# Designs tried in a protein design chat: VH-VL binders against Small ribosomal subunit protein bS1c (rps1). Part 10

Target 1, 263 residues: Small ribosomal subunit protein bS1c (rps1), of Porphyra purpurea (Red seaweed) (Ulva purpurea) (p51345)
Amino acid sequence: MTKNNESFTHRNFAAVLQKYKYDLNLGDIVAGTIFSFELNGVLVDIGTPVSAYLPIQEVSSNQELNNFNSLNINDTREFFLLDYNVESRQLILSIRRLEYIRAWKRIRQLLAEDSLLDVRIKGFNKGGMIVNLEGISGFVPNSHLNNFSKNTSSTNKFIKLKLLNVEEKSNNLILSHRRALIAQASSNLIVGNIIEGVINQITPYGLFIKAGNLKGLVHISEINVKQVERIPSQFKIGDTIKAVIIHVDKKQGRLSLSMKHLK
Short names: E, the ipSAE of ESMFold2; O, the ipSAE of OpenDDE; V2, 0.75 times the mean of E and O plus 0.25 times the DockQ between their complexes.

## First folded at step 4 (VH-VL)

Design p16 (from ma4 with heavy chain S106D G107S; framework fv_masavibart)
Fold by ESMFold2-Fast, scan of step 4:
Structure p16 (fold): chain C 263 residues (1-263), chain A 124 residues (1-124), chain B 110 residues (1-110)
Amino acid sequence: as target 1 above (263 residues)
Amino acid sequence: QVQLVESGGGVVQPGRSLRLSCAASGFTFSSYAMYWVRQAPGKGLEWVAVISYDGSNKYYADSVKGRFTISRDNSKNTLYLQMNSLRTEDTAVYYCARGTYYDFWDSPGAFDIWGQGTLVTVSS
Amino acid sequence: QSALTQPASVSGSPGQSITISCTGTSSDVGGYNYVSWYQQHPGKAPKLMIYEVSNRPSGVSNRFSGSKSGNTASLTISGLQSEDEADYYCSSYTSSSTYVFGGGTKLTVL
């Protein structure tokens, strides 16, 4: 169903603003002063004849912090103008939405700067590590953890990560420990240098090598393997090998390695 | 709770097209590789397709290559399978499944969570 | 029809151990450590029981174990129980970067 069912609240709010000639629109950031606490929210003076209300659920992006402990009478701060409630005849404000908008602005800047980030560990699931950056939920896939322990005691500790992918519409960040480790070691990772490591994983397309806390791939085309000698018959998980760095993929946090130069 | 719900199955004539959907909930959908696996009535399992966490990498079984297209919309937590030029041998229950790893290329994974399946019958 | 060979059926009594084999080639089971096993009850979706040859997902009984020797992977179920009665499928990653399944084994608990 289209147009005939515009929100009754939105139509009434537009009429109020038009009648009083205020230059305010839903979505605006407004300055306001807290003047009263109610059971389920806070009354805010934003300089309009119509009262403004901050509901308790709009106080924080963290639901555990949806309380009034961080707010005081006569506090002046910025709010997001969320809605107009026809029943109570009040403008509805949000701190949660404002923090969300600002967090995403910061995240876009951090992505553009390709920064190393100290990120808080929230927990683990079967697919990887759950983290929090600027109040936004993030995820580090298992393949980007490079043997990081999934110990419960790691919860609330910080880890150095880099952003891998950003999805604002889904409120999701994908981050990489593997990428951060490559970035921290990049001065020592020079194409043509020899690296020594342990075979961590054997796949049809090559060998994954663990060199300290770094992960590299010797693609099958870079192995001196004859058709009669298959990779699994020539190599075993836990074997130590030497390889030459042929490429450093800073975006994915990968080392491309070759055994042809040594073997 | 982790849940996958397939839809879009039905009866279709040979040569026609059908689109399947898989709605995901209870996990971060955009962090996992996703799969389609089918099972003909009274027969065994057959892998159909895989898509990486960001949709950049896709692979297909030879039996469906060139006819089927796997895709995903991470903003809607939904996986799709576009099936063109359907044949009677495509008749099967189609399952969507979550991979054990997010990147097919890093680790091939296994099929750790499965939907209930949706039946596709290709007949006149 | 199936790329991997499994026995069509296997049977046992409660408390016994049974083993289901899954035989492939050096291009799948013998070549890589990416063998998984699935349990399927009639009218239900498959459930992952074993992955990467011998790893158990959370919530899967330690009565289920996996192993591999050469081109043959095996699923062993110890302390057999009535609820273990189901179809069991093996799967392997291949040198073509695809997945193949076995034909399935019907386990009967008498």
Scores: ipSAE 0.014, ipTM 0.506, lowest interface PAE 7.6, mean pLDDT 82

Design p17 (from ma4 with light chain E52D S96R S97Y; framework fv_masavibart)
Fold by ESMFold2-Fast, scan of step 4:
Structure p17 (fold): chain C 263 residues (1-263), chain A 124 residues (1-124), chain B 110 residues (1-110)
Amino acid sequence: as target 1 above (263 residues)
Amino acid sequence: QVQLVESGGGVVQPGRSLRLSCAASGFTFSSYAMYWVRQAPGKGLEWVAVISYDGSNKYYADSVKGRFTISRDNSKNTLYLQMNSLRTEDTAVYYCARGTYYDFWSGPGAFDIWGQGTLVTVSS
Amino acid sequence: QSALTQPASVSGSPGQSITISCTGTSSDVGGYNYVSWYQQHPGKAPKLMIYDVSNRPSGVSNRFSGSKSGNTASLTISGLQSEDEADYYCSSYTSRYTYVFGGGTKLTVL
């Protein structure tokens, strides 16, 4: 009869353990205390009857930091619940995945707040500037580097940028220096005001004008009151012109100008 | 919510006139170039006309030049197409579309937002 | 104005990639980087898929991509899905604030 009572206790414990498991889901952020170091990882107490394991590969997003030097016995911190190994009955934890999730959450917040960012320059390629924001690699296309001189000595320096597009699935950030420049000047950019600049580029659809560190476009339809089929041959790169600000696109970092009715 | 709603379509005899309207909402209408694009039943798209943000510049497809007039009333957020001397080949669904003209960095623009269209049938 | 040349039809199986060409002249596709692509389902208004040769509007899947070489622009759809079955039209600017469309391509997902 004593054997029957012990059997009930054992079965009740198994049921409680199974119910407890349903309160934890993969993807949860859990608090844990480090209690043992193994050859290829550490054992963490997250308050469960089953042990949790942090593999060395999951310590950091930076491979040089995939070591145990930053971790101490009895340290308590947050971990991402990555997987469950049925055979070893261990929950698999990640710091690397947690860092990734937090970085992307921060990036989305910065995008939503339309923040002006100090971003580190990592290098250049033919298409633009390579940067790093919150540990995530980003890219500034040449079209969005208007009024910024390309210089190899700029590597590891900071530049003011704004986010243009973010795609977590592809781990991709597109940023704009042009958007940042317009944002910094926007309080002084008033529709209807006259701006003076020099012709920087001539295209079939208009004139690009450099006004200080800003770049604006006089669309072909805004050159004269008379319709023009092509940019008039009298305009040359380096010519000084006056134009009226007709639109300021803060989202794309674009300044639209008109030469109609001026002169 | 950005929306374009066309109206004024119907059945009309050859040689007569018809005026289409397009009511815009959810964006700053006066900052955009506006377009008319048509599609004959079972056929492809054909650009008809464009009007600049302020109404100062207008361009037309050769097939409608001299017969159609595009106009806009920025105070009413409304685009118009006056169609005169209608021909049977003008039978089509007429779409109102918003361009990216105020975004001059992208050039003349694409047809970003489209209305549902209004059917014009020219028959005897 | 001359219309741009597109194949009348193209077909593919789910998960495959297909490409639709749009051929013009040096006065439209070849001369300017203002090529756009539109998707049209039966009974519906067209939807902008690509503008300025290769740019995607917000909400358009990254499975859609655009490119241009000389007088020919191309729309590529990767990871083909049943809902991609539609008519596709290209358009180009001609420098006079005028536009031309291609004849349209019917995509069939097999």
Scores: ipSAE 0.000, ipTM 0.406, lowest interface PAE 13.4, mean pLDDT 80

Design p2 (from ma4 with heavy chain N57Y; framework fv_masavibart)
Fold by ESMFold2-Fast, scan of step 4:
Structure p2 (fold): chain C 263 residues (1-263), chain A 124 residues (1-124), chain B 110 residues (1-110)
Amino acid sequence: as target 1 above (263 residues)
Amino acid sequence: QVQLVESGGGVVQPGRSLRLSCAASGFTFSSYAMYWVRQAPGKGLEWVAVISYDGSYKYYADSVKGRFTISRDNSKNTLYLQMNSLRTEDTAVYYCARGTYYDFWSGPGAFDIWGQGTLVTVSS
Amino acid sequence: QSALTQPASVSGSPGQSITISCTGTSSDVGGYNYVSWYQQHPGKAPKLMIYEVSNRPSGVSNRFSGSKSGNTASLTISGLQSEDEADYYCSSYTSSSTYVFGGGTKLTVL
């Protein structure tokens, strides 16, 4: 994460850093000054009588960055207070854990802000698309891809997505392209308006209608009584139909349509 | 982890009403269609009702249509079944269940997660 | 009443294979690929074993398999074990946007 870390550990805030000396607990974010490089880690002054140590494996979650190239003697920055090593009698610090915590804070903020995101495509599997957001692996289910998964491999390209579900404990990010498309078209999606589309899929519970890049559902209860009785014989994939928008679910990216009372 | 817990069952007289609740946890409740399925003591399973993720559509078994009302409160992660004009034939363990797919828009789901059930006994 | 027809009981010995049938009409089993199977041990809630005719949920043994031909779906259990002794129910989505169940089959492991 690229949040205000340098600003917080700047010399002008030295008085604030002294506050951390009196009440330190595991899990705290502490300010510290690097004062020595060792073979497998870095010694950090966090203002306690007990020394603090940053192991090389705790420098970054990216293995290529597990080195000391980004660190200098007399650098002051924030660390996560990870553990206490009984043998060495040292407090153990982590930048990796701090970045992880900040990545999840950012993700929760993006969810709360209902942000439209440009997300990197990592690959595909049978169930959907694998993506990467802020260094965290995410997943877009096939039902939330509309017709995107029918394209040739777009690995390493970006796609417009919105967060659908976030759960740090299970390390799960679920995102939706369907939701992003509805959000982008929301000013044109007015309940009561007639939309024209093509029957894309016929199911026992209704008709899926493709209108541009949007997908809507005419539930079987929203089809005229005569048509409900023989839905498979009344409709064909590729037929053009008109329907009334009856509901726009912006959170789930669902467009509900009705053919009741239409001619 | 993923759990459904039913409550509200009990013993009631014919013609009375009961309201069942189902508390959901461990998944995004508002993304799934939810179901009620019942089982009379020593008998087989019988589907009772379904409600869409947003409550906009509801369907019932013919045996309960007009007497039972399914509803949900997505802010409380809770599913309800209001049972009116109860009959002795309604005596059963009532299960709430979640659909197989992430959302019902992917297709009509199977019942992949079940609660432990709550017993409703209708007797005079 | 059950809308789908299952045998009341089937039996087998450990290591054998058994098959349970589920027969409906063109408006349910024959018309759609939305057949599911449930296992129920005495005093317990049902557990999903098979969905959409032949798909197996995560955590269900590959000894359980499903198939369908016309109006009849089948659940096959291979390498039968004592723990498989239970009631088995089939279910199908219908043209009326409802769900129906079979009457259930009691599997006895000798």
Scores: ipSAE 0.012, ipTM 0.512, lowest interface PAE 7.8, mean pLDDT 82

Design p21 (from ma4 with heavy chain S52W N57Y R98K G99D, light chain N55D; framework fv_masavibart; at its last look DockQ between E and O 0.45; V2 from the best seeds 0.00; counts 0 for: pae E 7.3 > 2)
Fold by OpenDDE, look of step 5:
Structure p21 (fold): chain C 263 residues (1-263), chain A 124 residues (1-124), chain B 110 residues (1-110)
Amino acid sequence: as target 1 above (263 residues)
Amino acid sequence: QVQLVESGGGVVQPGRSLRLSCAASGFTFSSYAMYWVRQAPGKGLEWVAVIWYDGSYKYYADSVKGRFTISRDNSKNTLYLQMNSLRTEDTAVYYCAKDTYYDFWSGPGAFDIWGQGTLVTVSS
Amino acid sequence: QSALTQPASVSGSPGQSITISCTGTSSDVGGYNYVSWYQQHPGKAPKLMIYEVSDRPSGVSNRFSGSKSGNTASLTISGLQSEDEADYYCSSYTSSSTYVFGGGTKLTVL
């Protein structure tokens, strides 16, 4: 909801609609024809006595595209009924909102399909990778980037990712490179098989093993460590170890390994 | 906005049981380890328990081990603390806290988000 | 689990730098880089200020910094401000897969 400081009361809108016997509601998708360009917006005929108005900021979800270049006089298209301006007595339209709705519809579909996605990298922060999917900003946490190097040179490139979580209300997407890698390697990841990898991280709760581009975890409970011996005393980063795949969580992109089952 | 809201606190007699809840919102609850931390009136912080993202691992402070049970319902975005055999020394404000790391593989980390706390008073 | 050792109180004037120490053992502070610091104002929940010895969460002032040497972690607050007056707690992960807190330090800004 664009904080349009415009004094809109739902009551006033309802009253106006009732007066004109229009069966229009805020949030409706309406057809309209562009018939005039103004300085800050476009006038649209939506079949009401008063012309509707499309503000320039509502032309696209991409701010760079908030211009009139994509619009022509006499174009008929769909608009989202966003608001009512009491002062101008005009209905406020939005293409941006339509794009948003459609984007999320697609995202929901993609989530349901659990497909491998080609996603554009937009940048990086301390927490992870910023990406764009269907015009919506997404985030890949560091924990899901594995050994991906955060280089600015990767900006605007595409990366294979899978959706991890979607939050429409917050307009947030969580994606995973780790899931994508697991998915790509899935045919070769069989529970019970032995995998060889290199310890790339030692934590208090386990060993992370790098096997190719895959990352697996040997939890401390799956290590034959004598109660007295600290994991760091027995293992070093760079050590090659064998472990048994005990669980493949494709949904979370998790590869669980065990050193106890090597017998 | 990330938010944790504790509930279930109150006044109970020694030996009784109480169940605390922590409602989580604004983040993917199932991807984070969760914690209980308590603070007796006028005292310092005391770590109580941790539960992994999927509930697979639970650890407790020695002071509550065998009496308290930490659990979670990821479908409800809720963390629980079942407190049995309560003692006067269990009197405290109980905080739920979120782990700093997304996904259990990055943690356990620190406690980056805290609830407002719920007061538990154990008195005869 | 024995609490980590902190000074009971520290004080400083506005603009000064102060340091709070947190001493543990090789099973906690000295064994892992999982030391965190929390600020707590009266009647409020704790706030994470430092994690993993020296990392700052988003939104935390760069006046706060952390370090560790041996079994002792340190929180340094530079450019002391009146708003910094609070209780500060250190915490560490332990070899028992648990956490331990320090006893807390009351910081007074004079």
Scores: ipSAE 0.291, ipTM 0.687, lowest interface PAE 2.1, mean pLDDT 88
Fold by ESMFold2-Fast, scan of step 4:
Parts: structure tokens; C-alpha cells; sequence
Structure p21 (fold): chain C 263 residues (1-263), chain A 124 residues (1-124), chain B 110 residues (1-110)
């Protein structure tokens, strides 16, 4: 359907509402009582003189649950007013859309509360881990997983994560294991304290240090000036080092370390 | 979906200054490192500068070091390049580009998405 | 800083395979797995084709593949199509925390 067709059905719906003097709009949440089953949906009484219809594909956000097994005659529940079908002269209802709206409202609340979340692992791709939160697909970038938490045998298991960003318009959830780990260790992450770890990754801009289940960066500016140009020859993956915590970025889950204070 | 739009290019005399802007949309700008890459007319690509997602670290090509300054305003989803002491060899189309990795933390990425470019002509 | 070495041009016929080399030093291509490849059509911005030596972004045909041996990275295009005619650039991260591009290779599909 084009937007012009949607506009046309909106006008017809508005005309029906004006004719019967109801203050009811597409997008409203309405209470309704199921009164009849049809082959591909159910008829619902929402208190209007026009019929309301719940198509089978609008029963659930989970396609495997798009059946009538959870619905009974005389059940009263809330529905989303999805559309108006001109041909059948019926208001089209959705439970799926209502679940979607409520899931996103819950996700925004969880983001505001900055909560630790138990999130189901769906799989992995080259860029990171694919997860599901409240029926909404999410993504944990590799930089927010680090190499310590990546485990393909964990598919369909739960992992503790924190939300980084949400965008309903693009159906986008970005989450972080790194941020969750920092939050769980926050009482021990004090600027000025010394941390011991092993070199996990060597890059031209610094050293990544694994300290327990945490990952920190010693940027090249925080390494002794005389050794900067020889980083690959002075350090090896697996070397144990001591560093001072100089910054903890709780929003992004970053641990910044310095070796300048130590020799 | 992801869009980068450069602006601020033009004709300028040697020794003068010019500031380029890059307006970003369609992604979480504050979560990605950003780049400037240039291309002189009829020539190849030359990397100019990088800025990390939070502005904490910046790196420059030797040819522009000390003359150019990369910066960003995450509240405005905008990347900047302040170009001082311009030389005729700075004449190029300047592209901004987005990094492949969410925050550059785990390593350098590649130039994932590019803008259309803005032409800077430095002529006497 | 020195540019990476690419052949100025390469040519092939539709359906054939071609390979473009990108040679650097142990301080860039040879030292790190941060090699990327870009396709540029006349008058357009470059497009990322390969990153981290051999990874393809979503939407890039599997006809494009990358590899590296020592100080030389290679881009291979199989099943050549007329749309592949473009300039191709390699790039690498360096030990100085900078980036370097190759001089570019013009691919002609005859």
C-alpha cells in the first residue's frame, strides 16, 4: 500500500467517526470483547456500530504464536486501532502492534533506569552479537563484547548487558557487555588505583590490557616516551603489566590506564 | 540511510584559513570515530585526520600536522576541519567518513561510509 | 609518508578474474591486519569493498575477496562485470597511528 491509500482509508475512517459522533482515531488503544471466530481472524466488539476485526497475523509479535489458541469468546482485552478496511467496512485491530508499543515503552524505561539486563543471545555475525530484548532485536558491537565474552556455544542463553542506545524509528537497540562488567566492578574501579593485567592486544595507538574480566587501554601517550616507537618490540601479548586507572567512562564502559606512573 | 554532508569548501588564497563542516545523520554520531580524507583533482586518495568518538584522541597526516585541526560537536552531530596556513597543494575534494567500529575502542576501522565531498581550491 | 604501491592499471574481460596488489612495509601492511579496499566510480565518493584484509561489508558481492601475504595485500575480483570498471584504492593503518593509501589502480573491463 502507498501512503495515498492510507490517507484515503484515514478519510473514510474519519467520516465514519463523524457520522456516528465518536472521538476515536487510528492509533488509539481500545478495549474490546471477542464475539466470533472467522477463518483468518476474530470479530471484536469495541462499542462502535461498525465491526472490528483482529487478523490472525496481528495476534502476536511472535509468528509461531499467530493462532487463536490464546483467544476465547467473551474475552475482553486491549487492542491497537491499526486501520479501517473500506471493502469489509471494519476497523482493523492489532495485538502485535500493541505489544510492540509496550515493549518499546519498557525499553525506554530500562534505558532511563540504566539497568543491568538479562538478555537472550540469538547469534553472532562478524560485527558482534545479536540479541533479543522484550521481543526487539538488539546488537552488541564486538568492541563492547571484547574477546573475553565471545562464545558461540552461548546461543539461546542469557547474558548480563546494559543499553547504550535505543532508536525506535530504526528499530535499533545497541547494548554493551563491557558497560555491564564495568558497572558490576564499579566499587573496585577507583581513579589512582593500580591494576594488574596481561597484554591482550597490541595496536599502534596503545596496549589493551585484560584485568580479570575487564579490558582497559594504555594509550601510547600514557607509555614512557622512550618506548612509544618500539611498542611492538618492547611488549608481547601475554606480558603481565601494572598500570594506574586514570579514567573510568561509565557511559561507554571504558577503562583508561597509564604506565607513566609506574616503571 | 546513513548520510554525511560536507560543506564550507571554496576558493581561498595561500596562507588563509578555511573551516569545513560535515553534518551526520542516520547513525549514532557520538559512538563512531570520524575521518577526513582528501583527493586532489585527478589524483588519488590521501588520509588527513581522525578523531575518536568522544574527541579524546586525534591523529593527523604529516602533511597537515600543525596546520589542520579536527574537532566534533556530538550534540550537533557535526564534524569539523579547521584548515590554517593553506598551501596550493591542499587543493582537493575533502570527504568526511564514518568508522566501521562503534567506538574505535578495540582497534582502527576502515572508512565505512563517505560523504559526497566539498571542493577546496587554494590558488594565487 | 610513503604511499602503498599499486599497479597503475589492470584490465580483464567479462567473466574473468583479476587481482590488484598493494605493497607496503612491516610498519603498515606487513605489521597489521588493518588493510581495506575502496571502489571509486568517476565523479563519485569511494565505497568500502573490503576491510581487515578479507572481510566484506553487508551488500558487497562475494566476487570481491581480499588476502595478504607478508607486506603485500591483494584484492581479487572474480566473474568481472562492466560495473566493476572503476578506480580501486588500498589503505592500511600504520605504526605511527596514521593511515596510508595506495596510489590507486584503474580497472578497465574490455
Amino acid sequence: as target 1 above (263 residues)
Amino acid sequence: QVQLVESGGGVVQPGRSLRLSCAASGFTFSSYAMYWVRQAPGKGLEWVAVIWYDGSYKYYADSVKGRFTISRDNSKNTLYLQMNSLRTEDTAVYYCAKDTYYDFWSGPGAFDIWGQGTLVTVSS
Amino acid sequence: QSALTQPASVSGSPGQSITISCTGTSSDVGGYNYVSWYQQHPGKAPKLMIYEVSDRPSGVSNRFSGSKSGNTASLTISGLQSEDEADYYCSSYTSSSTYVFGGGTKLTVL
Scores: ipSAE 0.369, ipTM 0.683, lowest interface PAE 3.5, mean pLDDT 84
Fold by ESMFold2, look of step 5:
Structure p21 (fold): chain C 263 residues (1-263), chain A 124 residues (1-124), chain B 110 residues (1-110)
Amino acid sequence: as target 1 above (263 residues)
Amino acid sequence: QVQLVESGGGVVQPGRSLRLSCAASGFTFSSYAMYWVRQAPGKGLEWVAVIWYDGSYKYYADSVKGRFTISRDNSKNTLYLQMNSLRTEDTAVYYCAKDTYYDFWSGPGAFDIWGQGTLVTVSS
Amino acid sequence: QSALTQPASVSGSPGQSITISCTGTSSDVGGYNYVSWYQQHPGKAPKLMIYEVSDRPSGVSNRFSGSKSGNTASLTISGLQSEDEADYYCSSYTSSSTYVFGGGTKLTVL
């Protein structure tokens, strides 16, 4: 199909509102008062002669709260104008959609502020940690967990995180413990300062160093050339080394180290 | 679902150039290192190149170093392999692959998800 | 040597266990823990079975296990099934920041 298949309910919605001379559009946020419980939802007075209905599935983004106990008759609150049901001749409202919009607005504010967050741990998978921020599920990749010990006893505990990437349209919320740790330690992370740490991982391209909760990289180009061929035999996991900080990337949470001028 | 689709293969004469593309979908492309791996007809697998998630580091197999260039465009979710000075021994199915890690920073990865490949034939 | 050595073929009966070896050097398999294993059926792309010597990606059966001793990595397949009949490749990250593959092993299920 090349033609726009605009909803029949959208066309009928416009006609209904014009009949009653109200300037409401789908996607508007409206104030309304809950006045009646029905079998599968509630009736809401939004100040129009057209009936407005909130389906039980649209009460909350938390499906455990999709029940009548979460609502009170005579509550006045805001609703999202979701749709118009032609068969029932009712405007369809949503609190769930409104919560979603507000959650993502708050998340974008937190990203713009580069905020350090306390975020609840929901669980783990092989790729990382699953968290909940503002009711939205988020993910912390293993590479951004640094030395955090993955343990089932950590579920429902809080962890310091920063937002790494937010993609509302794709429902992707990516967070970083690595960035949060760098931010918390920033008063001590000055280029030129010497840091002492323990070799955590040895790779062909360098040494990963643990200094407290921080992880840094000494790239092979920052190790004495005479020692490059001896890296597996000269350095062991658990060895303490000293290195100078040569770069701190706060956006990616990376700490670059050098051993070339260490004395 | 994670998908990788290679394109740009074909028949070319020795000494000429060819550019391969790999279109990625179903994952955050800009967060992963990407690879090219090839397989000559009836032969085993040979690693070709790797590029980090932001393009900051690139590494090549000795057999292609100086002739091939790996690159990426994170705004288009596309990985590229520019192949110059092609030789008959470059004839192979070329696969792109996604890294096992979110970024290369946590250590070397492996070839997690593979495309179905695109055939490059270098023949006079 | 950057090339990894695998046996050309290995065979086993359904329900049995088999082991495929992958021998390298101290500059790859022996010096680091970045060994991975791939399964390839005819006409198909390879599939990652094991990485970092012994880790399994999501969706890979626990019948597949990996290990390493010295310069030799091993892939063990227990409870052989007819669908396990394929080519198997090992690979390793190297001290030159490159990857190398073994020559491949054809597994035949009798």
Scores: ipSAE 0.016, ipTM 0.503, lowest interface PAE 7.3, mean pLDDT 83
ESMFold2 (binder alone), look of step 5: mean pLDDT 92; pTM 0.946

Design p22 (framework fv_masavibart)
Fold by ESMFold2-Fast, scan of step 4:
Structure p22 (fold): chain C 263 residues (1-263), chain A 126 residues (1-126), chain B 110 residues (1-110)
Amino acid sequence: as target 1 above (263 residues)
Amino acid sequence: QVQLVESGGGVVQPGRSLRLSCAASGFTFSSYAMYWVRQAPGKGLEWVAVISYDGSNKYYADSVKGRFTISRDNSKNTLYLQMNSLRTEDTAVYYCARGSDYYDFWSGPTGAFDIWGQGTLVTVSS
Amino acid sequence: QSALTQPASVSGSPGQSITISCTGTSSDVGGYNYVSWYQQHPGKAPKLMIYEVSNRPSGVSNRFSGSKSGNTASLTISGLQSEDEADYYCSSYTSSSTYVFGGGTKLTVL
């Protein structure tokens, strides 16, 4: 039944377009001039003989901004062509949907540019930090929060982050503090240089090293250890070690380190 | 609020295949490592498999390695377990579980199963 | 592959403290700080009580605490209550990049 209602609305819009010979489609971005305010919305002239209407709910994705304070009679601006209301015979416009589309376009551009971003902290949960970027909710996993304290007093403050991955269909942003820290330190991170750090984690595949605010891995193949000795027998969490930087992964915010060739 | 719902369990003959699904809601699914853990009737817990947040890393218990495949579809917030060459000893309630933290090659597995589904019963019998 | 060693059962009276041990090897409990503990009531899914040896999730009573010495991890429940009666399982990461559970301990509150 919801599919039948949607199908009917599209058929009515097609009929209107055919009658007036206009080349408009639902989903188009149209220029319109505001000419009248009503109790629950705004009338807009988009150059069609049929009325275009902007409901108050479609003014902003932020409910606090669902008002007419930013709109003036005779203002011309862009709108998203959302729907056709068969009962009122009106084209339905949206600023909210247009802002959403533009926010996601900007997010994709920021991801492509690998930008360092100032992002607002919304809070924390067990898995990491909840943030907001351009009105879209994002998440920073704990593994990407290098030395960042989980503290509710940090709420509404800004932190420098980089995008890790995005998925518009699921409205999902994953960001990394780890990538941001590497980007900020990259001019000082030179392959071949020795870095000093503390063993933070021991795994069968290597040692995770904390060097200031940076995290690096000494893969087991880069450790000079006797085949009879396992890593837990040789190293202890909290041990200070020196290692050579062999790779800087700016995309993932990782340092690859080697203990081979060290005295 | 946070919820995991398993489905796909049932009665199946030895040697056949079965696919389990786990639907996640109330959290950012793509940010977490996901696990399958099973429990035979009246027995203890046995870890089955883990998958990293992006699906790039997978590890299996020796008892299922080569027969079971863990996978995920982050766009659908769904975790899967493809079970091939089923044996009578695979009879168990299968739980999907969320890792307590993000897991990838660099972070390592944290080893904690924070949120659990209600489980789905798989019975392998002739 | 091999299960971690837990006592099959433990018992205590209300208000007392009990401790459940979980013994492994240097390739699991002794080698890594990835020991977790789970509470399971009959017919229910397990609930995480302790993770990474001694950390307690939000919503878990401070009567529950975890520790580790060498190859043995321990779960201690203080101020024992009737609601604590359940099966308890430990789990650890292994040198094979796998996970192993203990055999489970049935806690009876007298």
Scores: ipSAE 0.000, ipTM 0.414, lowest interface PAE 13.6, mean pLDDT 80

